# Designs tried in a protein design chat: VHH binders against Uncharacterized protein AF_0307. Part 5

Target 1, 238 residues: Uncharacterized protein AF_0307, of Archaeoglobus fulgidus (o29937)
Amino acid sequence: GSAVDYILEKNFGDRFVKKEFKLWPYYENIKEVIKWIENESDAVAFSSHTARLFDSTLLERRGIKIIPIIFVRHPIIRIHSAYHYERKQVDIFRPGPVIARNTDFKGYVEIRLAIPRQEFNVSNFHVFRLADMLHGEKNMKPLEKALIALKRLPFIGLVEEFEKSMTKLEETVREYFPEFKASVIRTNVQFSPDMPLEERLKIIKNEVGKDFYKKLMEINEEDMVLWEKVVDMYKEGF

## First folded at step 3 (VHH)

Design y2 (from d9 with N58Y L98I; framework vhh_enristomig)
Fold by ESMFold2-Fast, scan of step 3:
Structure y2 (fold): chain B 238 residues (1-238), chain A 121 residues (1-121)
Amino acid sequence: as target 1 above (238 residues)
Amino acid sequence: EVQLLESGGGEVQPGGSLRLSCAASGFTFSNYAISWYRQAPGKQREWVSTISSGGSTYYAESVKGRFTISRDNAKNTLYLQMSSLRAEDTAVYYCAKISYRYGSSTWYDYWGQGTLVTVKP
């Protein structure tokens, strides 16, 4: 998401804003997010790691059209990447960075799973995020909510298909901002092929061992369903 | 086979201290994160503290600075040192080898029968 932040800042300058929120409870979070969007009257692009998704009709009724920009990636790669990212943060207050700096990758996962409201960071994270769009549907399972949310989203990115994702993002945003350019990041930074997905997964499996890797797959089985559906969307051209 | 057995609970006055123990058996204790939970009368269970296999410790905001979690891997024992106890700390305390999975029912691997802590005015 730093790449997306960079492109939004390049396109919108001072009209791009960032803020973090307390994640819990859900309704206090979205109340503060909605106030932030309303109070930043000059802004058009908003970025947050902790703003939770909600029913867009809440803002559409107030004349505000919202376009969520969400990316998914292989769940195990996401968790591993988050661990290494959080280790680099100078933050003594947020649990993620503190845990990451004081444990290895296995310990990071173990601790997060042992603490309620921390587990979603290492278990079905994408499902957690997307299910928030249908938070009020108490009779639906989170995966069902996430799959419905996916169908309703104007855009979904796939990190493993980053260039295609940026092309689709440009197409989507240009409906409202004709001058928007997602290619700015490819011009400013060299596009390099990442290590193949299978090789990265093998490295992680070797790091944690086969038994723990199996556990990672089990606790992310719903995220795997969601991720595979997005992969298929990108393969089929939508 | 897997067992967690708590001890050390009792009655104490506000401001007092207690040390809880949890004896673990039937698994390789040193390989797992282990937690303390509590349940006050008429309330839901709440997380208190977790210690990782590597010894890193984490606390609920309500107990931070007053409680200390520790482990002795040679004895397969988990501890909770409680100080500056308050009436609101009155609860049955459980040690747990637990994993949550988002999107599914929480499954408790194992937790003990609990030990009662009563903070009497």
Scores: ipSAE 0.375, ipTM 0.712, lowest interface PAE 2.3, mean pLDDT 87

